# Miniprotein binders against q9bqp7: the designs that were tried, part 130

Target 1, 240 residues: q9bqp7
Amino acid sequence: VPQNWFPIFNPERSDKPNASDPSVPLKIPLQRNVIPSVTRVLQQTMTKQQVFLLERWKQRMILELGEDGFKEYTSNVFLQGKRFHEALESILSPQETLKERDENLLKSGYIESVQHILKDVSGVRALESAVQHETLNYIGLLDCVAEYQGKLCVIDWKTSEKPKPFIQSTFDNPLQVVAYMGAMNHDTNYSFQVQCGLIVVAYKDGSPAHPHFMDAELCSQYWTKWLLRLEEYTEKKKNQ
Short names: E, the ipSAE of ESMFold2; O, the ipSAE of OpenDDE; V2, 0.75 times the mean of E and O plus 0.25 times the DockQ between their complexes.

## First folded at step 10 (miniprotein)

Design xb22
Fold by ESMFold2-Fast, scan of step 10:
Structure xb22 (fold): chain B 240 residues (1-240), chain A 88 residues (1-88)
Amino acid sequence: as target 1 above (240 residues)
Amino acid sequence: SPERLEEIIRKLEEAVKLFEEGKIEEALDILWEVLEELLELIEETGDPELYEILLRVLDALDLIDYGRPEEAIRILEEAIRRLEELIE
């Protein structure tokens, strides 16, 4: 168990909307600082199997594409993910007119993949917004906070070239979601409580995205694992 | 270590049982534990047969994600047999 345990949920907050809530989604900018991001913590504390799989994949791709081809492939994957997130932010943001949207950002198999999920998303409260856990000293940039099928969720949009029908195949994605959730629940820039998570894995060919809903109990379980990864990160930094 | 190989075999047998019962997520949790234990044994022993068994378990994980659990079960049963041979 974690030595520096801290609760994921804040008993002083409610997930219900009130009249004083902003009509537009929050977008707190991520500021440069020395405290670690969620992604940095996870990348620095990968499990043995994650390291093995990443190195095996990298070697295979380099053999197939060459060094330069691998770099180009990786850059393209990053660009596709960036454009996918930009398109989702545009779709979910309140727009004055459809003409204000960049139609090119909305054209991709990934966007087609998530259409059936988006139909169940409403009440958007935050988009591409920074969170900070002042007590546990980490930061993050979450994708979206909105209601999914009536439940307020931290929603994380992922792309994959291979099917991910089970949450167990999404690696650290559940930890990323609960890390953002715990930070937001204790961040003074936000006034509401999030108790659920949603990982949406979208596919380039337009195949239906796989949603992985995380209820409060599952979030609590992954939160304990996130705290252990955070402790491991802190210990590793002390030894440098 | 025969004791550690026996523990891995027990976990793989439980995973197969769970897959047969349609309890896919519980079985996957066990398979990821097996992968970690196999990697630790490979680091300690350098045994190439353990490495081949690891690759077969990875194949089974892919088959599950592609919706082919019967093929995954066959591969896991083969992995169990190979581990049993290493004990004796």
Scores: ipSAE 0.527, ipTM 0.832, lowest interface PAE 2.1, mean pLDDT 88

Design xb23
Fold by ESMFold2-Fast, scan of step 10:
Structure xb23 (fold): chain B 240 residues (1-240), chain A 88 residues (1-88)
Amino acid sequence: as target 1 above (240 residues)
Amino acid sequence: SPERLEEIIRKLEEAVKLFEEGKIEEALDILWEVLEELLELIEETGDPELYEILLRVYDALDLIDYGRPEEAIRILEEAIRRLEELIE
């Protein structure tokens, strides 16, 4: 149990849209500042197991591709992920103009992979939008807030080379989602409540993406783990 | 220590039972705990046999993700036997 616990949900908020809510998805820009991001907190507090698996993967890839090949591979993976997110933002935003690169990516395996998920996504409330937890002092940039099968979710789009049919194999992804959720629920730039999460793992070969839906109870469980990671980060930062 | 190895064996046996019952997510939770405990023990002992067992348990996780639970169970049963040998 974390020492300075804070609730993930805000009892003063509803998950239903009302007339005062904007009809266009919110897109608040992430500003550079000293407040740590969710991704930085997670990167700086990796478990020994996560460090071991990352290093083992890295060594295996270097063995297979060579040092320069590994650098090229990781750069390509990053670029593909960025293009995938840009394409999804364009698809889900009614006012975006598709760029040539994004139009080509719309025909990619990753986009084909998520088609069955996208048809169940509606009521988009935010896209590529900044969140800040004023009390807990962290920030983030979430991918999407929308209804998935009628439930308002923080949705995080992921790509993977290997199948990830179980949430247990997604590592810190659930923590990332609930961190964004908790921040949004307490961020004055937003007026609605999110109680569910969705991690969507897409595949390059077009095989069906694996959705990992997180209900309110599961989100609360991962929220406690996120608070512990945040405490660890704060302690490590004081000792630098 | 024998006590810690016995604990890991019990967890692996429970994971196998859960996989056999089709309770895959519950079994995976236990399997990830086993991997963490094995890693800690390897860091303390430097035992190469424990390292090989760790890698085999990781292979079992991959097999589950690829939809091959029968092969994963076989590997986990082999891991149990190897750990039991270390206790004696």
Scores: ipSAE 0.496, ipTM 0.821, lowest interface PAE 2.3, mean pLDDT 88

Design xb24 (at its last look DockQ between E and O 0.91; V2 from the best seeds 0.00; counts 0 for: pae O 2.2 > 1.5)
Fold by OpenDDE base, look of step 11:
Structure xb24 (fold): chain B 240 residues (1-240), chain A 88 residues (1-88)
Amino acid sequence: as target 1 above (240 residues)
Amino acid sequence: SPERLEEIIRKLEEAVKLFEEGKIEEALDILWEVLEELLELIEETGDPELYEILLRVIDALDLIDYGRPEEAIRILEEAIRRLEELIE
């Protein structure tokens, strides 16, 4: 049980769009402060098994590609991910704000992969927007807040070369999503709250993406795990 | 300790059962627990056999992700047998 328990949901906020909800998706800039990011917390608190799996994968890749080849591969993966997010932001942005869509960004297997998910996405409220949890003292940059199949979700878009048909195969992604949810729900920059999460795993070959929907109950379960990771991080930092 | 190995065996058996029942997500949760326990034992004992078993469990996880659960089950069953041999 977390020592510093804090609710994921804010009882003072409603899920209903208030008449004051902007017609344009929010894009709050990330402030670079001494406050740890969600990603940093998760990276510094990985389990032994996660570390082992990643190191094994890394060693295998280095053996196959060499050190320089592995660096190049990693850079390419990062670039592909970035381009994918940029393309999604462009697609999900209102037409009036659409800078000239770089048609080249839209011609990716990843974009093809998520097409069937995008059909169920509507009511975009935030894109690439910063969240801060003032009480728990962490920050993050969420990809998207939108309705998926009529449910308001924090949506996290992931790229993968391997199938991830199960939410358990997404490692700490569920924790990231609920961390963003909890922060947003208590961030004064947002007038609404979210109760659901969605992880979308897009594939390079254009095969149908896997949506991992997280209802309020599942989000609450992962929220507890997130709080434990955050406490672990805090303790480690005190000892440094 | 034999007790820790027995617990790992129990969990693997449960995971196999859950797979057979089509409860893949629940089975995966258990397998991740098994991995953690095996890693702890390996750190303590340095037993190469446990390390090989760990690798096989990881292979099973990969096979599940690739939609090959039947092969994963076979690997897990073999892992159980190998663990039982260590207790004997």
Scores: ipSAE 0.218, ipTM 0.668, lowest interface PAE 2.2, mean pLDDT 89
Fold by ESMFold2-Fast, scan of step 10:
Structure xb24 (fold): chain B 240 residues (1-240), chain A 88 residues (1-88)
Amino acid sequence: as target 1 above (240 residues)
Amino acid sequence: SPERLEEIIRKLEEAVKLFEEGKIEEALDILWEVLEELLELIEETGDPELYEILLRVIDALDLIDYGRPEEAIRILEEAIRRLEELIE
């Protein structure tokens, strides 16, 4: 149990569309400061199992590719993920933005992988947008807020070489989603409430992406775990 | 300690039962707990047999992700037998 519990949902907000909501999705720029990001907190508080699996994977890859080959491989994986996110932002933005994009950003196995998910996505409210939790003092950059099958969700797009048909195999992804959700629900730059999450794991070969929908109850459960990770991060920084 | 090994065996037996019932996500939650407990015990003891058992549990997690639960169950049953031998 976290020492300083704070609710994920904001009782003063609604998930219904507001008449003052812009027709164009919100895109608030991330401001760098001393406040830690969600990804920083999670990276600095990895579990023993995550550390072991990461080191084992890294060791195996270096043995296979060499140190220089491993660095090239990881750089390419990062670049492919970045391009995948850019393509999705383009697809979900107004049509005029699509015409300005590199054609290659729209043609990848990852985009083919998510086509069946995109059919169920509508009512986009935010894209590549900054969130800040003013009380808990953390920041983040979320991928997307939109309706998935009629439910307003924080949507996080992921790429994977290995199949991830179960949410349990997505490591910290659920924590990342609920951290963004809790921040947005309490960020004055936003007026709506999000109670659901969606992790979409896309595959390079075009195999159908795996969607991991998180209802309000599941989000609340992962929120408690996020608060514990945030507390651990704060204690580590105090002692360093 | 024998009590900690017995608790890990109990969790693995419950995970196998859940996989057999098709309750995959509940079983995976238990396997991730087992992975954590085995890592803690390996850190304390340095026992190479526990390391081999850990690798079996990781293999089972991979098999489940690849849609091969029958093979995962067989590997977990092997892990249970190996842990029982450490107590005996």
Scores: ipSAE 0.672, ipTM 0.884, lowest interface PAE 1.4, mean pLDDT 89
Fold by ESMFold2, look of step 11:
Structure xb24 (fold): chain B 240 residues (1-240), chain A 88 residues (1-88)
Amino acid sequence: as target 1 above (240 residues)
Amino acid sequence: SPERLEEIIRKLEEAVKLFEEGKIEEALDILWEVLEELLELIEETGDPELYEILLRVIDALDLIDYGRPEEAIRILEEAIRRLEELIE
């Protein structure tokens, strides 16, 4: 149980945008580099299982590829993830034309993998947008806020080379989503709030992506876990 | 501690039952708890048999994600037998 509980939803805020909101998705620039990011908090508070699995994977890959081969592999994986996110931002942006899009970004298996999900996504309100939680003192950069099958979600796009049909196999992704949600819901740069979360795991071979929908109850459960991780991070930094 | 090994066995038995009932996500939650407890015991004891059992549980997790739950159950049942032998 967190010592300093804080609500994920803001009762002073509507889950519907104001009529005067801009017609283009929000893209708030990332600032305040002295405040820890969601990803930094999660990296510094990894569980024993996460650390073990990561180190085991790393050692097996180094045995297979060699040290230099592993560095090249991980650099390529990072680039593919970056290109995937850039392609999705382009696809979901109303201000881009097909002529302005980098056609090579659209030719990945990951983009093919999410096509069936994108058919259910509408009403994009934010893309690649910074969030800040002033009270809890953390920042993040969320991928997307849009409706999925009629539910307004913080949507997080992930690439994976392994199938992840169950949310339990997505490690800290649910914590990342709810941390962004809580920050956005209490950030003065936003006039609306989000009710649900969605993790979309895309695959390099183009096989259908797995969506992991998180309703408000599930988000609240993961929010409690996020608050515990944030407390753990804060206590570690006080003792450095 | 034999007490902690017995707890791990009980959790693995419950996870197997849940897999058989089609309650996959609940079973996965239990397997993640088992991984944590096994890692703690390995750190305390240095027992190589516990490490091998840990690897089998990881194999079972992978099989579940690849849609092969009956193979995962077989592996978990073998892990249970190995743990029972460590108590005796």
Scores: ipSAE 0.588, ipTM 0.851, lowest interface PAE 1.7, mean pLDDT 88
ESMFold2 (binder alone), look of step 11: mean pLDDT 88; pTM 0.884

Design xb25
Fold by ESMFold2-Fast, scan of step 10:
Structure xb25 (fold): chain B 240 residues (1-240), chain A 88 residues (1-88)
Amino acid sequence: as target 1 above (240 residues)
Amino acid sequence: SPERLEEIIRKLEEAVKLFEEGKIEEALDILWEVIEELLELIEETGDPELYEILLRVMDALDLIDYGRPEEAIRILEEAIRRLEELIE
């Protein structure tokens, strides 16, 4: 249980569109500073299970590919993920940069994988946009805020080589989503309320992506776990 | 510790029951607790048999993700038997 509670939802905000909302999706740039990112907090507070799995996977891959092969493999995985995010931003953006789309980028297996999810996504409010929780002192860069099946969601696009049909297999992804949600709900650069999350796990072979929808209650449960991770990070930083 | 092994066995039995009832997500939550406890016990004892049992439990997680719960249950039942053998 976290020692200092802070609510995930902001009672002063609504999830419904209003006249002050911008007609184009928000894209606030992430600024470098001493405030930790969501990614940094999660990486510095990994569970024993996560550490073990990461080290075991690394050892297996190095044995199969060699050290140089492992570096090339991980570099390619990173690049494919980056291209997937760029393609999704392009698809969902009404901006003039759509004219500059790389047609090959839009035809990847990962994009094929998410087609059935994309047809249910509309009302995009933010893309590749920075969030900051000024009270809890953390920052992040979220992928997307849009309506999924009529519900305003923080949407996080993930790629995986292994099937992830259960949210329990997505590790820290739910914590990442609610951390962004809580920050956005209290960030003065935004005026709306997000109460739902969506993790979309896409596959390179075009197999249908697995959507993991998180309603308000589930988001609240993961928010408590995120607060515990943030508290652990803060305590570790004090003791350095 | 026999008491700690008995606790891990009890949790594995609960996870098996939940998988058999089709309560996959609840079973996965318990299975992750088992993995944490096995890792802690391995850290304390250095027992290679516990390490091998951990690997089998992790194989069961993979089988669940691939949609093969009946095979996962067989692996978990094997893990239970191996843990019981450590309690003489």
Scores: ipSAE 0.448, ipTM 0.800, lowest interface PAE 2.4, mean pLDDT 88

Design xb26
Fold by ESMFold2-Fast, scan of step 10:
Structure xb26 (fold): chain B 240 residues (1-240), chain A 88 residues (1-88)
Amino acid sequence: as target 1 above (240 residues)
Amino acid sequence: SPERLEEIIRKLEEAVKLFEEGKIEEALDILWEVMEELLELIEETGDPELYEILLRVMDALDLIDYGRPEEAIRILEEAIRRLEELIE
């Protein structure tokens, strides 16, 4: 077996629930060390197109809002995203009571946006949980592992100001999802196999979120691209 | 080089055809390739017309996301025409 060929799926695992599996979703804490995170690898290996788009957007926003206005805008976007993730973790956690939930966290256009998606989500296995690929030496913090329309998925919640009806417009999101998937499938803290991914793009105005379901074949295609980005990251780090 | 510009034109023509056939995701994959090739040419030549053509391709991507493929096709056809003028 070639050492540089690493499969996304683990043939020793099943996606079927086991009677010994805990009823409470897993939440493994992230331990930061020298090994890179998925987000670090992707940020350090951005494509020319992504760098150009990001820089142009930043320049336009600064021109419109000023430097201080741009900082406030980006801080608000970050805060809204964080609150959206916190609300979703609360909604999907079976351990929380209504008395312990913050009502304000559940009230947003983003939460309204995902209602039709949440109705198809069940069997939550992990929430805000750390994954590590022990052989490829990367780590990540995934949002959610649950069944979407009966299929076990790594689910990544995103917010966007612009519509994202096509997966091609979600940039590195598919790579992020398959990186988490491959890590989880080879992480000894988990016992199940995840073969599918789901990117959910939510909108502030409550417009219906766009789900981007990734079947096993599509995940395998993006996994190959993720391995190339990881290789590029490793090579660049050796040269610095 | 003229050969590289001709390759970009062929890719844009294929993308237009795919959009017209409703094969949106396949067309989008091609537009991302076109953007990469245009950026490489801009780095090599510094040609401001290539920069403007890149901006038109980016506008087409946005139009597709907003559900306006007919407008995206028109803009891509303009980009093709501009590239053809650079060969002339």
Scores: ipSAE 0.571, ipTM 0.846, lowest interface PAE 1.8, mean pLDDT 87

Design xb27
Fold by ESMFold2-Fast, scan of step 10:
Structure xb27 (fold): chain B 240 residues (1-240), chain A 88 residues (1-88)
Amino acid sequence: as target 1 above (240 residues)
Amino acid sequence: SPERLEEIIRKLEEAVKLFEEGKIEEALDILWEVFEELLELIEETGDPELYEILLRVMDALDLIDYGRPEEAIRILEEAIRRLEELIE
């Protein structure tokens, strides 16, 4: 689809907070149906580079750990990531809906890794919240919308075993962020404009997380690439 | 083809120069393009030497992420020489 038909930013919206904005972060539940999710689109349209790297990584891990060991390792990595996201939602939420919190979750290496980033995060507008692009017909569940160093961002929290000091090594993460951004900017459940993104890569050993800030121009560039992936997905599903 | 190998060599030389100048992100953009082009050539030719060269490029990408650009440059220079030998 032409990029000028489907802009990432909504000219009718402001990025400034106003009195009509809710004081509590939005948490709109994800409604499952036939509309594809951002993660589904990206998973079904992986590049040949990504497929090669994933297959080689699997081969190496299976050789080292065996089939059962590999399965246990990947399950553990997934669980750690899930707990990291749960801890961040708890930390950033002004309302404590749970009467108890697991202090071990809040003091993990991953949480220590992001402390210097969290100090620059304020004005949380949405947490674990569903977005839908009304015209392009895709959905997503974003992690967080908040101000980072004074700029309203879609923030995506990632964990990694290996250092990721450069955005070039984060693969589809920028596409995921701009897909959420474009959806939110055109979703009637939201009134604000988001023009910036932030990918935060956290480390298990507590070494400082790497923030990858995406300004409006960079977001527009990745939006073009996201539209191509969405088009590829649509064509692939249309064809048997 | 020799012309496609020459193009990959030119890109690797450009990436090495950018790494030497400390322009890491620009060099990474080029190095990922080389990765993609090598994959395409491997699919077309089945050449095991191209596969070994791809593995060197992967090692260089990892070394950059670990903060070892001098080692990455040495590996990329070796990859360039191996590609040149394929052209002969």
Scores: ipSAE 0.553, ipTM 0.845, lowest interface PAE 1.9, mean pLDDT 88

Design xb28
Fold by ESMFold2-Fast, scan of step 10:
Structure xb28 (fold): chain B 240 residues (1-240), chain A 88 residues (1-88)
Amino acid sequence: as target 1 above (240 residues)
Amino acid sequence: SPERLEEIIRKLEEAVKLFEEGKIEEALDILWEVLEELIELIEETGDPELYEILLRVMDALDLIDYGRPEEAIRILEEAIRRLEELIE
C-alpha cells in the first residue's frame, strides 16, 4: 500500500458534461518544469521484468543491426509514432488542418488500423494537452480525452510491431493512462471528471487495432500501482 | 532454494490450467509474477539453466499474444519439467 495515498477521482466534479466546458478541445501547452513527468517517473521505476525485457531486446537488436542500425531503427519507430499521433490529432480536431495539408499522413496503415475505433469516438474535450497534479507533484501530456462508446475516457494511442490483444501485454500503458486521469481530475485548468481509460494499440499493416477499455474499478486498481511507482521515484530521488 | 523453485512450479501449473480453461488474462497475471521471481532467483544464483527457463517463459508470453496458446502451454510444460529437474 502507498504511504501517500490520494484519490484518483475528484468528489467535487461530475461525470456529466458541464455547461462551462469549452466548445473546442482544450490544448494546454506543456511547460518546462522541475516537476517530474509521468514518463520520467515510469522510466526511473521500471520493474525487474521490464528492465530485463528491454535490455535483452536491445542487445538482440544491436547484434542484428549494429549500433548505428539500431539507432536508425529506433529513430524510425519514434518518427512513425509521432506521425500517427499528429494524424489522430488532426482527424479529431475540428480544424482538420493536417488532413487538408497532408493527405499522405492520414493514409498510413496505422490510421487504417484505428478506423473501427474512431467511429466510436466523439465529444472530444482535450487533445495533446498538459495535465499537472498539484498535490502529488507530477505532470504529463495526454493524447486525447473523448467519449468512447458513450463514456468519457483518457485515450492513449499506441503503435506496436507485435500484437497486443491483452492489457497485460501493454506494460506501463495502464499506469500512464490513470496517472493522466488523476492529474486531470485535480487540475484547475479542467472542469470535468474522467473515470475511464482507453489504450488503443494500432498496427502498421492495417490489422484492426486492439482497444483496451478500463472502467472505473480497473482504473482505481492501476491508480494504486501508479502511486507505488511515484512513491518509489520520490524515494530514489530523495536518496541521491 | 527448493521451496522457491516449488512455488514457481506451482504458479506455472496454475497458469497452464488457466490457459486450458480459456482464462487467458488471469494466466498472464501469474506468468508476469513468475518472470519476476525467476529474475530474482537468477540474480541470486547466476544459474544459466534458470536463465534459459526464463527465456522460454518469455517465448510463451509472446505466443499467447500471437494467438497460439497451445504452443505456449507446451513451452510452459517444458519449463515446469526443467525446474523439477533442478530440484532433483
Scores: ipSAE 0.522, ipTM 0.830, lowest interface PAE 2.1, mean pLDDT 88

Design xb29
Fold by ESMFold2-Fast, scan of step 10:
Parts: C-alpha cells; structure tokens; sequence
Structure xb29 (fold): chain B 240 residues (1-240), chain A 88 residues (1-88)
C-alpha cells in the first residue's frame, strides 16, 4: 500500500460531453522542466525482473547483430514506432489533410493490423497531448483519448515483434496508461473524466492487433501499483 | 533456502494446474511472480542451475503467448523436477 495515496478519478468531473468541449481534438504541447515524466519514473524504478529481462535481451541481440547492428536495429524499431504513431494521429484527426508522406505511412503492416480496432474508435478528444498531475508532480505525453466501443479511454498504441495476447505480457504499459489517466483527470487543461484504458499491440506483418481493455476496476488496481513506483522514484531522487 | 525453493515449486504446480484448466491469465500472474522470485534468488546466490531454470520459465511464457500451452506445461514440469533435485 502507498503511503501517500491519491485517487485516480476526479469526483468533480463527468465523462459526458460538455458544450464547452472543443470539436477538434486537444493537443497540448509538452513543456520540459524538472518535473519527472511517466516514462522517466518507470525507467528509474524497474523491478529486478525487468532489469534482468532487458539486459538479457540486449546481450542476445548484440551477440546476434554486433554492437553496430544492434544500434541500427533499435533505431529502426524506434523509427517504425514513430511512423506508426504519426499515421494514427493523421487518421484520427479529421481536420488534417493527408500529404504524400502520410499516405506512405498508411501502407504499413502496423496500420493494417489495427484496422479492426480503428472501426470501433470515435469521439476523439485528445491526440499526442501533454498531461500534468499538479498534486503528485509528474508529467506525460499521451497518445490518444477517444471512445472505444462507446467507452471513453486513454488509448496507447504499441508495436511488437512477438504476439502479446495477454495484458500480463505488456510489462509497464498498464501503469503508463493509468498514470496518464490520473494526470488528465486532475489536469485543469482538461474538463472530462476518463475511467477506462486501452492498450493496442500492433504487428508488422498485419496480423490482427491485440486490444487490452482496462475497465475502471482494473485501472484502479494498476493505479495503486503506479503510486508505489512514483513513491519509489521520489525516495530515490531524495537520496541523491 | 529449501523453504523458498519449496514455495516456488508450489507456485509452479498451481500455474500448471491453472494452464491445464484453461485459466491462462491466472496462471500467467503466478508465473510472472515465480520469475520475479527466481531473479531475486539468483542475484543472492549466483547459482547457475537456478539461472537455467529461469530461462525455462521464460521459454514457457513465450510458448503461452504463441498459443502453445501444452508445450509450456511440459517445460514447467521439467523446471519443477529440477527445483526438487536442488532441495535434495
């Protein structure tokens, strides 16, 4: 149990549309400062298991590809992920005009992979948008907030080489989603309440993406784990 | 310690049972718990046999993600046997 518990949901907010809600998705720019990001907190508080798995993977890849080959591989994975996110932002932003660059992005296997998920996504309220939790002092950049099968979700788009049919295999992804959710629910730049999450794992070969829906109860469970990671980060920083 | 190894064996046996019953997600929760405990024990002891057992548990996790639970169960049963031998 975290020593400094704070609720994920804001009782002063509703998930119902307001007349004041913008028709165009919000895109608040991330302002870098001394406040830690969600990804920084998670990276600095990896479990011994996560550290072991990451180091073993790195060693095996370096043995297979060489040091320069490993660097090239990781750069390519990063680029593919970036292009995937850019394509999704373009697809989900109805006011954006597609350019030749975006048309090329739309032809990836990853985009084919998510087609069946996208048909159930509507009512986009935020894209590539910054969130900040003023009380807990962390920031983040979320991918998307939209309705998935009628439920307002924080949606996180992921790419994977290997199948991820179970949420248990997605590591810290659920913690990342609920951290963004909690920040958004208490961020004055936003007026709505999000109570659900969705992790979408897309595949390069176009195999159907795996959606991992997180209802309010599951989000609350992962929120407690996120608070523990944040507490660990704060203690580590204090001792520096 | 034998007590810690016995607890890991008990958890692996429960995970195998859950996989056999088709309760994949419940079994995965236990299996990830086992992996965490094995990593901690390896860090403390440096035992190469525990490292080999850890690699087998990781292989079983991959097999489950690929939809091959029967093969995963077989590997986990081998891991249980090897842990039992360490107690003796």
Amino acid sequence: as target 1 above (240 residues)
Amino acid sequence: SPERLEEIIRKLEEAVKLFEEGKIEEALDILWEVLEELVELIEETGDPELYEILLRVMDALDLIDYGRPEEAIRILEEAIRRLEELIE
Scores: ipSAE 0.417, ipTM 0.789, lowest interface PAE 2.8, mean pLDDT 87

Design xb3
Fold by ESMFold2-Fast, scan of step 10:
Structure xb3 (fold): chain B 240 residues (1-240), chain A 88 residues (1-88)
Amino acid sequence: as target 1 above (240 residues)
Amino acid sequence: SPERLEEIIRKLEEAVKLFEEGKIEEALDILWEVLEELLELIEETGDPELYEILLRVMDALDLITYGRPEEAIRILEEAIRRLEELIE
């Protein structure tokens, strides 16, 4: 079983804080080449159900907004998501970084939405940081690694615009989180172990964000599914 | 799993109630959560009946989008019944 050969957790690592751990969050830059990213693997191995749901969503949006309106809507949601991630990185970074930022970047419905979650986030260890699984040969860029309610988590920040949430990547979010987790746990640039995940869905209107916590058992279950997707990706590459 | 099917049924029942109360936006939020959870279960189980139920929930979402909530409610009630049969 591939999961027995490639476990998500590294038995040689501790999940407890070390006095020798860096005092500032790590931010390793992403270096792209022929090594596939988590996002590309997931995009290239979408199931028939995922493709169907995405196409249905696109058709409904195009009927409502027109083709140009749909492109503008999608572009605006991407921009809003980017700004949300930039604001979160600023909030979670050292004090000196926040002082140099435009305060307007810290004001949005999405940031108000996530305040309830942020009160439970501490001990930030990595922000917008690259991970690579050296043995399985994939890379990724994770949003955040921090303690949520006392447990070290890979945290993925998502935005949702009610009543028209983006569905195209939501059902693969657990796979994305565990892929980053497994990579980080086996990446020599990092010395700690992460066993939990957190997907936070923030809302444009400021409604309280929904946290979806993934414990170690759930992460292990999704890790098995991620390994199958990675295997499918590798097989498709051999046939092309 | 029966526990996850029961949670999906609870969410669908809440969505139906919200649609009946004219709280369309709140009901749609829950309906999208149901779609995501059904997709996850389909990926885990490969159950073709869950896929058919997902298609029915998608039909209900289309009907809401086109301003036909009464028809959507009937379809969601059918989906609830079918999920209850899977538990049994």
Scores: ipSAE 0.013, ipTM 0.246, lowest interface PAE 8.2, mean pLDDT 79

